# Designs tried in a protein design chat: VH-VL binders against o27280. Part 301

Target 1, 266 residues: o27280
Amino acid sequence: MDSMNVPEVLEIKRIVEESESVKTFIFSWDFRREVRPGQFVMVWDFRDEKPMSVSLIDPVRSEIGISIRRVGEFTDRVHGLSEGDLLGIRGPYGRGFELMGRDILLVGGGIGMAPLAALADEATARGMRVDALVAARTADELLFLDRLEAAGVNISTCTDDGSCGFKGFAHERLLTLEENHDMAAVCGPEPMMFQVMRILDERDVPAQLSLERYMKCAVGICGQCCLDDTGFRVCAEGPVFWSQELSRVREFGRYRRDPAGRRVPW

## First folded at step 14 (VH-VL)

Design A69 (framework fv_marstacimab)
Fold by ESMFold2-Fast, scan of step 14:
Structure A69 (fold): chain C 266 residues (1-266), chain A 118 residues (1-118), chain B 112 residues (1-112)
Amino acid sequence: as target 1 above (266 residues)
Amino acid sequence: EVQLLESGGGLVQPGGSLRLSCAASGFTFRSYSMSWVRQAPGKGLEWVSAISGRGGKTYYADSVKGRFTISRDNSKNTLYLQMNSLRAEDTAVYYCARHDWYGSFDYWGQGTMVTVSS
Amino acid sequence: QSVLTQPPSVSGAPGQRVTISCTGSSSNIGAGYDVHWYQQLPGTAPKLLIYENTNRPSGVPDRFSGSKSGTSASLAITGLQAEDEADYYCQSYDSSLSGPKVFGGGTKLTVL
């Protein structure tokens, strides 16, 4: 029996309110099981199990954090928990982000900032210069700004409604900002990621994109998330993909799948 | 401490050439786009040229395109402006400036005076 | 001709509030490009005063503030002091120009 595939029951050590709809749950972690930014864990509330990205990795304090948005029955139950309550954690799973070069651009939309916040911590610890474009629909949905600022990250914000920072979408904001990045990491809604990827490709910036939504859709079915034309399994071969890999996937940025597996336009 | 030091200015006749240099220190030079910005005596600031951090992209104001060439040597932390076919209207103090991520000029040199006169 | 328009001069008394406007168009400020402000004291190089519309570099007093709306931006100086006497320049980016970085014509602030 692989210890990675068996849930460990952990006590919720601390809960951080990130926004009205997002909480970060912090657990003591034994780093004999290495966890890297971009990887996810399965969170078990003793009734149901869901994939969640790791948003905090702190070997000095021996802690990990998992940020969870309230979007349905499972997440509503988890949000009702208190410090001292128990959750099952299995993992980590998936490919993490790879860091290269000196200068990194992060582009995050909504909860997609969660895995990027962990990446920002690792990049700054390695001495990289980090620029983060943080996007959301509204100001109250912008996440991790204080944490990124404390880490010395240069921040630009954009909101669809203009309630904070640039008024518009992440790709529109990206066009107004200076280049000079060795790589980029992108996580958020697929339409946003597709538009950002096109700009980064034109700028010859290699990008890694995390397909968070596919992990959520593969609830309880580890290794069975597949991309259309390539047959990639997100939890086995992802969730992090290089832009060159995603350029061959016809569904990326155009279609999603409903529970019956039907194509639905974005 | 971030420092930019310009050199190479002087008096030159119309049609002549000058090469300006800007020595950078106190930061990772390759990570920043750099510009030349000029100011004619008693006049306002005019952006002249820019170069990306790795040197792959260059930009020029229409007034200097075809006559000026911006370049950089990242191994020497030095920015250059080769100025050819100089005109009286090119007379100005030339500043070296560093771009931040938002596109502002966050650090400036003290400038070097170029005078184009007969 | 300046692509970004500033008043050529503005004046105020010590302790007063002054504002300096920077008027652009749909190809620059109206396209969403940031506005930055520079202070140039007599005989010195320009110094960054405000970046990304509203942010102050370390060491710039909070009595200097920037704002941006539509195709225009403004620099506000409260509690005006004699040492604020300088030229002030706005700067942005114009997507319609091959030489895209643009400065306003500058505003001479006189402290009476």
Scores: ipSAE 0.809, ipTM 0.895, lowest interface PAE 0.7, mean pLDDT 89

Design A7 (framework fv_marstacimab)
Fold by ESMFold2-Fast, scan of step 14:
Structure A7 (fold): chain C 266 residues (1-266), chain A 118 residues (1-118), chain B 112 residues (1-112)
Amino acid sequence: as target 1 above (266 residues)
Amino acid sequence: EVQLLESGGGLVQPGGSLRLSCAASGFTFRHYSMSWVRQAPGKGLEWVSAISGRGGKTYYADSVKGRFTISRDNSKNTLYLQMNSLRAEDTAVYYCARHDWYGSFDYWGQGTMVTVSS
Amino acid sequence: QSVLTQPPSVSGAPGQRVTISCTGSSSNIGAGYDVHWYQQLPGTAPKLLIYENTNRPSGVPDRFSGSKSGTSASLAITGLQAEDEADYYCQSYDSSLSGSKVFGGGTKLTVL
């Protein structure tokens, strides 16, 4: 792709096993290139390049982390790597989360907790009260609980199968929890985010939601990143959007587009 | 330090009115839902009423609905309970309590005694 | 009737284990709402003892533990001490009739 936007080859400094299917890869980073929670990088294994959200931002140690779930050939290869191995990193790209007020609600599903974990670190460092609803299909797929607890975050868990915490979906759990947040940040499967957004709108809580649709062209020339009815390009104008903006998009939570642009239900 | 201090209790005749106050300090008052919980002499705890942090939503136990009104003044960090058409069965210690995120009452005041008697 | 049912009293000797039950229904504990527990020492306001089913606030000894299953919850006190003599209340939320906080009837613990 664009040779002027070439990946920097970095050594894997440390690998954290988050779960059976998720690892966080930690790299030394020069923070003259600012990184914000909610931004992503392009990860290159010298064969394929994929977008991955930044899950750890640590200027004190001069480190960033990227959390990767094993879901296909590329991620399976990356999971086979060891400390000391090399990966290409390009970025960061996209819009980060904005923090406002004193109290923030985080709602994350599965790997969607990755960018929210970085946001939790920043919010707690600012002295904000952070409440995190962490959702997964099963207990062993809940991510970052120890890290969130160490940061002083109030945690509620829910699993579809009831193996940890509330038995049910994130939006069902949210209805049992108290209100009164200044803002929310939401990341996870789009149907989950849609249901959560509706509840937050009823509670008059402004929310930012992270959309990871078709972010293959990090330089913003890819039409696959466009949202229906708005024309926003996710990789250029997102991936983070405010809830009032997404509430106008017929596509959000209802259908997506395949690589050929055809509408596909969730 | 989180502190809640109730006032306004006393002796009142059946059919009378009282207004209870709860002065809050040590936290951002507008960020917490608040409740009134009562306890009749020698009896158990009974939830009476709740109000959302910004005051837009109120909730009442069936036993007090239409007679009691919960309100708050976030600029003064104060919670109120206006009690009208009081009955002997409303005789109780009234506690002010703060909701945590999970819906528990993480901090309680010392209570104020309301006695409804002729 | 109370919507959450507790035994009116339990008793034990120092060092023993006691368990206090809290029985609800499909509109409260069975609907997935959390159970919280309060200790009320004689002449004092209630104090939060257990929140979100199993968690202890700072300062609560690990002798106190909570659990929840189906439509019921329980509070366990191990290594019973004279200072544990108090009234204990469970609390949840009931989704019927526009939703409300609900308390159990209370359990008086006597340390023999």
Scores: ipSAE 0.732, ipTM 0.864, lowest interface PAE 1.0, mean pLDDT 88

Design A70 (framework fv_marstacimab)
Fold by ESMFold2-Fast, scan of step 14:
Structure A70 (fold): chain C 266 residues (1-266), chain A 118 residues (1-118), chain B 112 residues (1-112)
Amino acid sequence: as target 1 above (266 residues)
Amino acid sequence: EVQLLESGGGLVQPGGSLRLSCAASGFTFRSYSMSWVRQAPGKGLEWVSAISGRGGKTYYADSVKGRFTISRDNSKNTLYLQMNSLRAEDTAVYYCARHDWYGSFDYWGQGTMVTVSS
Amino acid sequence: QSVLTQPPSVSGAPGQRVTISCTGSSSNIGAGYDVHWYQQLPGTAPKLLIYENTNRPSGVPDRFSGSKSGTSASLAITGLQAEDEADYYCQSYDSSLSGSRVFGGGTKLTVL
């Protein structure tokens, strides 16, 4: 499509079950319409439309993948679809991750590993050394471990309950691991990202963080994706931000906004 | 093929100085923290010193603080250990070792013998 | 206590199983730091056997396995072979000492 604001109806070519609650939907894609890790698309089931991060970008097979967690009515309906069924895809939207240097750290929590898995593929294809800290509440919520391992990524796992890898939080695990990264990319729950960002700042490692909340204004629908202090809009200026940009935002890691724009603590 | 080759060991008198070198090849040297680990004859392994990949952070065992200095030259893929005020108890084989991300020593050199004796 | 404690020796017969313990404290293994294991054959440099508590480097047989629980770790060797005669060292990090990497005292394995 010449216009990213008109959904293209695409056939689901393959479905990968990543966990009991997460599936990756794979579509043929014409890479004349460029897609980068960290960007998202609007997924339309012919009733509702929701933003989803691109988790697989494969120009060799001419495929993209979109990983979706089952969290409500829309995602329950999409999870009920089969290979051969149709979905509307609009996009891509947002700015993606930028790769710098030779050595990259990825820190992902839960579904936040989806855009980082796409970034890991690009980084390894460029010959970069990739270390990935994959965090979740439980072992069942750790995502993309086999895919990261196949790509040659060094993996450390971290679960709150200790069911896999380090018992504790991502930032606690990060303190026990070696440094030596030119950049980092971080995606997951905002409190986790805030703690990780602080450690990376102390280590003088530039970090890019993906704020996937507020993406419902991807096509200019609303201003709900505004950040406090700076007026940044996640869909327009994000969802990927540099740590230096986010360090100026009082909202980041401390509170969120409800639909009425009111502060709600994390 | 990852290789680490130590040199500079030898016999030195108490109070003397010696500089060890470790030539690295087969990997991107600046991407890895490096350590010196020593082993006295018939004794166990003792960690001596470490340096971050870019050289911004250095660490020392209490037994060598103020006497030994670790450094690296990433343009030459070489790790150094400057040893001053040497004591008989510093007599050991000194190994150069590379850190993996988890903090293990994934590759070791063959070691160089330092003997402090009169 | 910041020292990692290993038994000085362990022995077994060919084909048998042995375990080597590494006992730490709340400042090292108990604080969540990883345990790594090294094999040192007589007259040679140490070689990495186990990293990040349970992982094997390429080329290390699955007869070697690691585990960690609380303040302690263990190295298990199954199907003992004569070539397994060596000194074995655990290694971790101790937070009570700035920047301190710490080794256990070493365990000499004899295959009878």
Scores: ipSAE 0.777, ipTM 0.879, lowest interface PAE 0.7, mean pLDDT 88

Design A71 (framework fv_marstacimab)
Fold by ESMFold2-Fast, scan of step 14:
Structure A71 (fold): chain C 266 residues (1-266), chain A 118 residues (1-118), chain B 112 residues (1-112)
Amino acid sequence: as target 1 above (266 residues)
Amino acid sequence: EVQLLESGGGLVQPGGSLRLSCAASGFTFRSYSMSWVRQAPGKGLEWVSSISGRGGKTYYADSVKGRFTISRDNSKNTLYLQMNSLRAEDTAVYYCARHDWYGSFDYWGQGTMVTVSS
Amino acid sequence: QSVLTQPPSVSGAPGQRVTISCTGSSSNIGAGYDVHWYQQLPGTAPKLLIYENTNRPSGVPDRFSGSKSGTSASLAITGLQAEDEADYYCQSYDSSLSGSKVFGGGTKLTVL
């Protein structure tokens, strides 16, 4: 068994183009190391290493998928790879989502749909009713709609520009939809997650939120993963937190930390 | 196969009471909000009342507020409408309807006739 | 008065196109609430025809389409057939009326 701190060098088995800026990289995986929706892995291109959420978990095919948005030098290089090329993968890391009840709401923004797509697969396989609010800036940035539909998920879309579905933000759309859920899972831009959390709190729906932005270190020694007021390390104690836990975190939805630890407004 | 079956309608005098029932089958009843919608003879559809899936929230049209009570028994997959202080203008076919996530009425019962007359 | 306004009647010949309007306000359609449409054949319960502004349930022909803009919505029926003769209702949600479901007054379609 490999150490969690040692990358496995895996061959890219298949690449799925999700959009102009997002690709899913699929690898054979040994499920002796369990992977749960909401967990992340460190992806190593033999130069730099970045955390990425697992977006596909398929024990039947013995595959995992990792969805990557093109946003900088590392992700540009990874997007240039082809089937048959190699990447280093270590993990999984972090606390995954917990499923409870029968009726589940997913609220995802942009690439935040990646861990929620894996959760939707597990929830539907368990016979749960899944409603998914999928948000993006434009129609071209909506992710996993075909996969969610194939899984039997009820879908509502919203785009900032109105190019698909509701014109506006996820929290505005949520106010117009029926409320019958035992829990919610939320992943996307932090300002979106904060507004959605407030609505779910008012509705007494327990929510789990995934904080992707603090996952730049996976070994737990980097203090930059800590949340203000609570000292939670996203890579050790997250990235998934219950809304009750996040209600005690002053920085959530208000500001973030730069590499020097200084507050930066959203 | 989703089915909704209303019962309990009939002829009642002004000031009287009736309780309507709607038996649901073919879906997980507790997962869906339910409504009563009525239609007076030759008139349009009028929403009467709604109840959330778990029963914690209820809503009423102003015309029936204080006189009608919506309730549900999720262990029996049954929706109820208790109608008190009935008036001639409450005469209508009463439909049981299920909400989808978007707030439409995706399934309707066949309706039950309530006639308020002396 | 209805909170959502529809014309009381509309008519067309077989093969023609008709449009039924549904006019709301800033507290309902204008607030972003979805518009849904129902068909009621004589002597029957209403049937869902369009949901979430533009979507058709399984079994509804593509001759029926919905749209929404601003405070209004419309139902378009192309290639009119005799069996389309029915009452049509729009429905939304109004936040100002104690948070209630609201129907339009209904439109009787006559196929000439």
Scores: ipSAE 0.812, ipTM 0.902, lowest interface PAE 0.7, mean pLDDT 89

Design A72 (framework fv_marstacimab)
Fold by ESMFold2-Fast, scan of step 14:
Structure A72 (fold): chain C 266 residues (1-266), chain A 118 residues (1-118), chain B 112 residues (1-112)
Amino acid sequence: as target 1 above (266 residues)
Amino acid sequence: EVQLLESGGGLVQPGGSLRLSCAASGFTFRSYSMSWVRQAPGKGLEWVSKISGRGGKTYYADSVKGRFTISRDNSKNTLYLQMNSLRAEDTAVYYCARHDWYGSFDYWGQGTMVTVSS
Amino acid sequence: QSVLTQPPSVSGAPGQRVTISCTGSSSNIGAGYDVHWYQQLPGTAPKLLIYENTNRPSGVPDRFSGSKSGTSASLAITGLQAEDEADYYCQSYDSSLSGSKVFGGGTKLTVL
């Protein structure tokens, strides 16, 4: 049987409260089904199924973690669950991050730090030097700082309101920081990623960006997952794209589409 | 342990040239931007020049542009400063320093004295 | 154009608190660039004392603290000790000077 396409009903082993609005749900995982940073799973609460990025990959404990922000009906229900409760998990799906070189930059905004935290773990385990710019609207929305620090990652924070670290946006902070990196990985709000990509392109730093918008179909041909100019499907060909691929996409960083396909500005 | 050791300083006449070296050890040299910072006798610190870790980008204070050239040899873990058309006002202790990601000078050498006099 | 301004000297008695100011402008500290602080003991190279406005390197006592607000930063030293007698420099980056690192003029701390 193709275990990747069949949901397994797994017990919630542990729940970590990351912030008031974010929890990490930890499950035992059989690592015969390999999982890489940047990949996602479909989480099924026996009513709805939603894609969630893998935020923890721990083969020593045989565990994966899935970090979920409370934003609507599905995530509210999942946040109401306790250790010992059951969820359906299928996957992994999507293209994960590739690690290149020795010096790596991570730029994450809000929940976008979730897949980057898993990448930081892998990079530091390989002996790579990791610098992480962690951005959020406010200090209480900064995620994974303790985990990154424990891994030996150099951290810079920025908040829109100035409640922690640099007051301003990720791209403004990036301009004040040293630029000695072989690659970058970026995940967060699309306008943030667009501005960061432009700076990294000027610095000749190859970047991988994770696009999680309109990700409704893990294995299918769902139209909601398509990018305008290229026809790329986030769930099939993403969610991770190189900056050179995204520079050809007219809509990236400028507008999105609602379920009816209409342009909506960021 | 991070160590930076400067050499090449000395007495030189106005209009002359000197090449400073900085031997680095105890860290992955190619991963860090490096700078030269000088301090004239009895005066404060003045940033002179900076080079990126891979060596592709160089930066200079206006006072030394066109006269000084910063370079590095990552295979030898060595930073250089070629100083040409030296002036009396270039007289200073020259420090080799490493940049952390935030742009601070997190480690400094002991300095090498350059005296421009006739 | 903009230089960082420090008082040329400051003094205090053992056990007291002293504060050293670093005044910048809209092209450096006011633009959001970090402030770093260095201690230079007589006859020695400078050493990093505070980085990224408020952070201490390993080995720096918590008696030393940094802060930043608006176009200015300050270094506070509490429980002043004789061995704190040194020159102190603030450092930032100035966007109006072709991307120059800039240092304050330095402050000589005398422990009475």
Scores: ipSAE 0.774, ipTM 0.878, lowest interface PAE 0.7, mean pLDDT 88

Design A73 (framework fv_marstacimab)
Fold by ESMFold2-Fast, scan of step 14:
Structure A73 (fold): chain C 266 residues (1-266), chain A 118 residues (1-118), chain B 112 residues (1-112)
Amino acid sequence: as target 1 above (266 residues)
Amino acid sequence: EVQLLESGGGLVQPGGSLRLSCAASGFTFRSYSMSWVRQAPGKGLEWVSYISGRGGKTYYADSVKGRFTISRDNSKNTLYLQMNSLRAEDTAVYYCARHDWYGSFDYWGQGTMVTVSS
Amino acid sequence: QSVLTQPPSVSGAPGQRVTISCTGSSSNIGAGYDVHWYQQLPGTAPKLLIYENTNRPSGVPDRFSGSKSGTSASLAITGLQAEDEADYYCQSYDSSLSGSKVFGGGTKLTVL
């Protein structure tokens, strides 16, 4: 029974190479501290701490997985680690996805597919019909296709360059696909999520969107995670928000905040 | 096992009406969009009408717009096509078909013959 | 007239390869809408052969394959068998027709 705010030092049990730039790090986990899809943990390499979404939740094997994209100094160091090496983990933090109805749509862009892979596992275990639109810039950046297929998920792919599946953006592909979902979950670049949200709203499909905004602070610290119009703090109120909530935020899909809190275009 | 069973076809005079039914089994009916597709004797396939899984959206071919009405009863797992003001040109086998997520017609009924003749 | 154009007939001998074309436009196949293919044996309902351009339903032999490029798609049948004598239809969606599903005119395959 430990505090959520105390890092636990865990051994890297297994590493899965998802792509040239993405690895999933798998740890033994005590599920007395429950984890839901859509939540994140703080990963500590004994120098710096960064938030990472949970991409695998397996109570049967007592394992969690954390998928990390190589984007800077911290993630470069973590990618250099091997099985048997140690990382500090604290959390989980944030709200998880809520499942409702029978039929669910997942729309993931790049690393945003990571929390949706965990959600797909839970939805499938509940007997839901899962349709997943997996989007990336190129074929090499499509993630979790084998895992989704193994779970019985219906998959559509799209790439900006046309190297796999539909040539174009996620929202363009979504317009070509049938609409029969009780809910959707969306995670990826904010401009993609904004366009997808518009289509889902026209289809009267309630959607939950997970913001990839900078979560550079722990729960309760994060003034710079604040949403422009509503005052929501992503790490405290999010990172998962209903589309109805995000439709009230003028900043969503148009502007982001840099680490200094300045508004910059996407 | 997915099954679609059609009924209600027959011989009618021009200007008459018919109601076709399609009984669905082996899947969650409300989760799938459905269409009616027809085929005149010796001719190709012509899409007639579409309805979304929850029934919120319907579409019609221009040739039947204003005369035909597609509907569904998800509590009975049944698709309907109400055909009014029938013309000789409406003579065809009418198929009930289910759409997968990609928009294909993944399962078809056996068809029911509608003959419009005096 | 069909908005998707197929040849009215194709023929081949047993064991040979035949290809059936489906030509669309910028409002359907060219807009990125998927192409699906159906086989209709004499006296029977159509059966799905290919969905989402290239995928086969369970139970469809590997000798049937689909492809899509630009505004056109094609169905290839290799190792042609007598049982393949049928009508073949392509199908897509046309954005200019207010949500209309569209079929090609159909191609009669004769195995010589």
Scores: ipSAE 0.792, ipTM 0.881, lowest interface PAE 0.6, mean pLDDT 88

Design A74 (framework fv_marstacimab)
Fold by ESMFold2-Fast, scan of step 14:
Structure A74 (fold): chain C 266 residues (1-266), chain A 118 residues (1-118), chain B 112 residues (1-112)
Amino acid sequence: as target 1 above (266 residues)
Amino acid sequence: EVQLLESGGGLVQPGGSLRLSCAASGFTFRSYSMSWVRQAPGKGLEWVSAISGRGGKTYYADSVKGRFTISRDNSKNTLYLQMNSLRAEDTAVYYCARHDWYGSFDYWGQGTMVTVSS
Amino acid sequence: QSVLTQPPSVSGAPGQRVTISCTGSSSNIGAGYDVYWYQQLPGTAPKLLIYENTNRPSGVPDRFSGSKSGTSASLAITGLQAEDEADYYCQSYDSSLSGSKVFGGGTKLTVL
């Protein structure tokens, strides 16, 4: 089922405070519009519209959840809302994660755990073994640990400051963990994802990586959502890409784009 | 219920060969790396060898490298250790053990005794 | 000789606290690798007691706790009981050895 192009005004049914900077907004959803982990919606606050990954998919309760980190003017306004308030939602959009095999690795950094939490729910419901490496700067920024634990996910934590779990970065922690996975899904800061992808490639583990900056490519609202491929620009459907597609992209993990579309180092 | 059952131990002459087996049940065998860990009578634990879940990677302690070969048959849920050129110092109880994701040995078999003597 | 160093024995009376040390180096514990602890009762296979430095498997009493600092780790047992009498082993990974899981020499705990 195709996503709706017109924003639907939905009531905020429940707000879960995931951390000091992250909230999950829960809405009733008509599952005649299919939603898969890794897909996103456009969230409209009646002033501006931003893409947000779906972090909860619950057909039993007929609900979806959208997790939002407070990082700017739009997200600051949305964080000021209460249960009963209204938001506009279009979607879902984009390429979702594909599950394959029996054993899956999730590697999430910060808010990147949001789409991976939805994927963990689907994978565990299918009877898959799920191992999740959850990374953040500090212990209080680790997201969805209780939800992952309740789902039966094996969890390893990693913090830059050592306040919880391994002291260091996700890719450093990954080198110390066993690797018996049929696939991996990775979402977080691009430099983290690049380092993780290299390790998984050396281990012959196919990986899917979610690039938030390419969510607009999936809806066609960014005219130049293209990846460099050996010097050529290729328009790509996002936000989820297989590691073999990203290994050919010179920009991945090295450059981002400013509002004018210029390449800027991370 | 996770179970690991070793077999194939016994008395063998120095320079001889022996093949140990470990029958696994109660879990998806192909999803876990497996090790052999030995313990000489009255002594401590010594890691011997490990194999990845799909069997593509193998690891050996320096003391057994070139003499022992670890393998697995995921269709039969069985781990093997082929021991060649056995020495008196290889006398030990041999345990098979399952690796958890963190790298610990979360389940162990009851062990099988290998005695190398004339 | 073991790559990880443990005292060969420790002892305590019922109700007391005992601590078992595990001393490594910059290529193992000091490099950030996790420490695991195993309990081996006489005549039995080892049993996982602590994983990922501080975590207990289901069924392990909270009297057992693990810690890690610098190049060393410790297992603490509080409220010591007769059934705690066993051999205890630490285990980690050593980056200077190919693919190597390494054990400490083991510590025999005697409950007086």
Scores: ipSAE 0.648, ipTM 0.812, lowest interface PAE 1.4, mean pLDDT 87

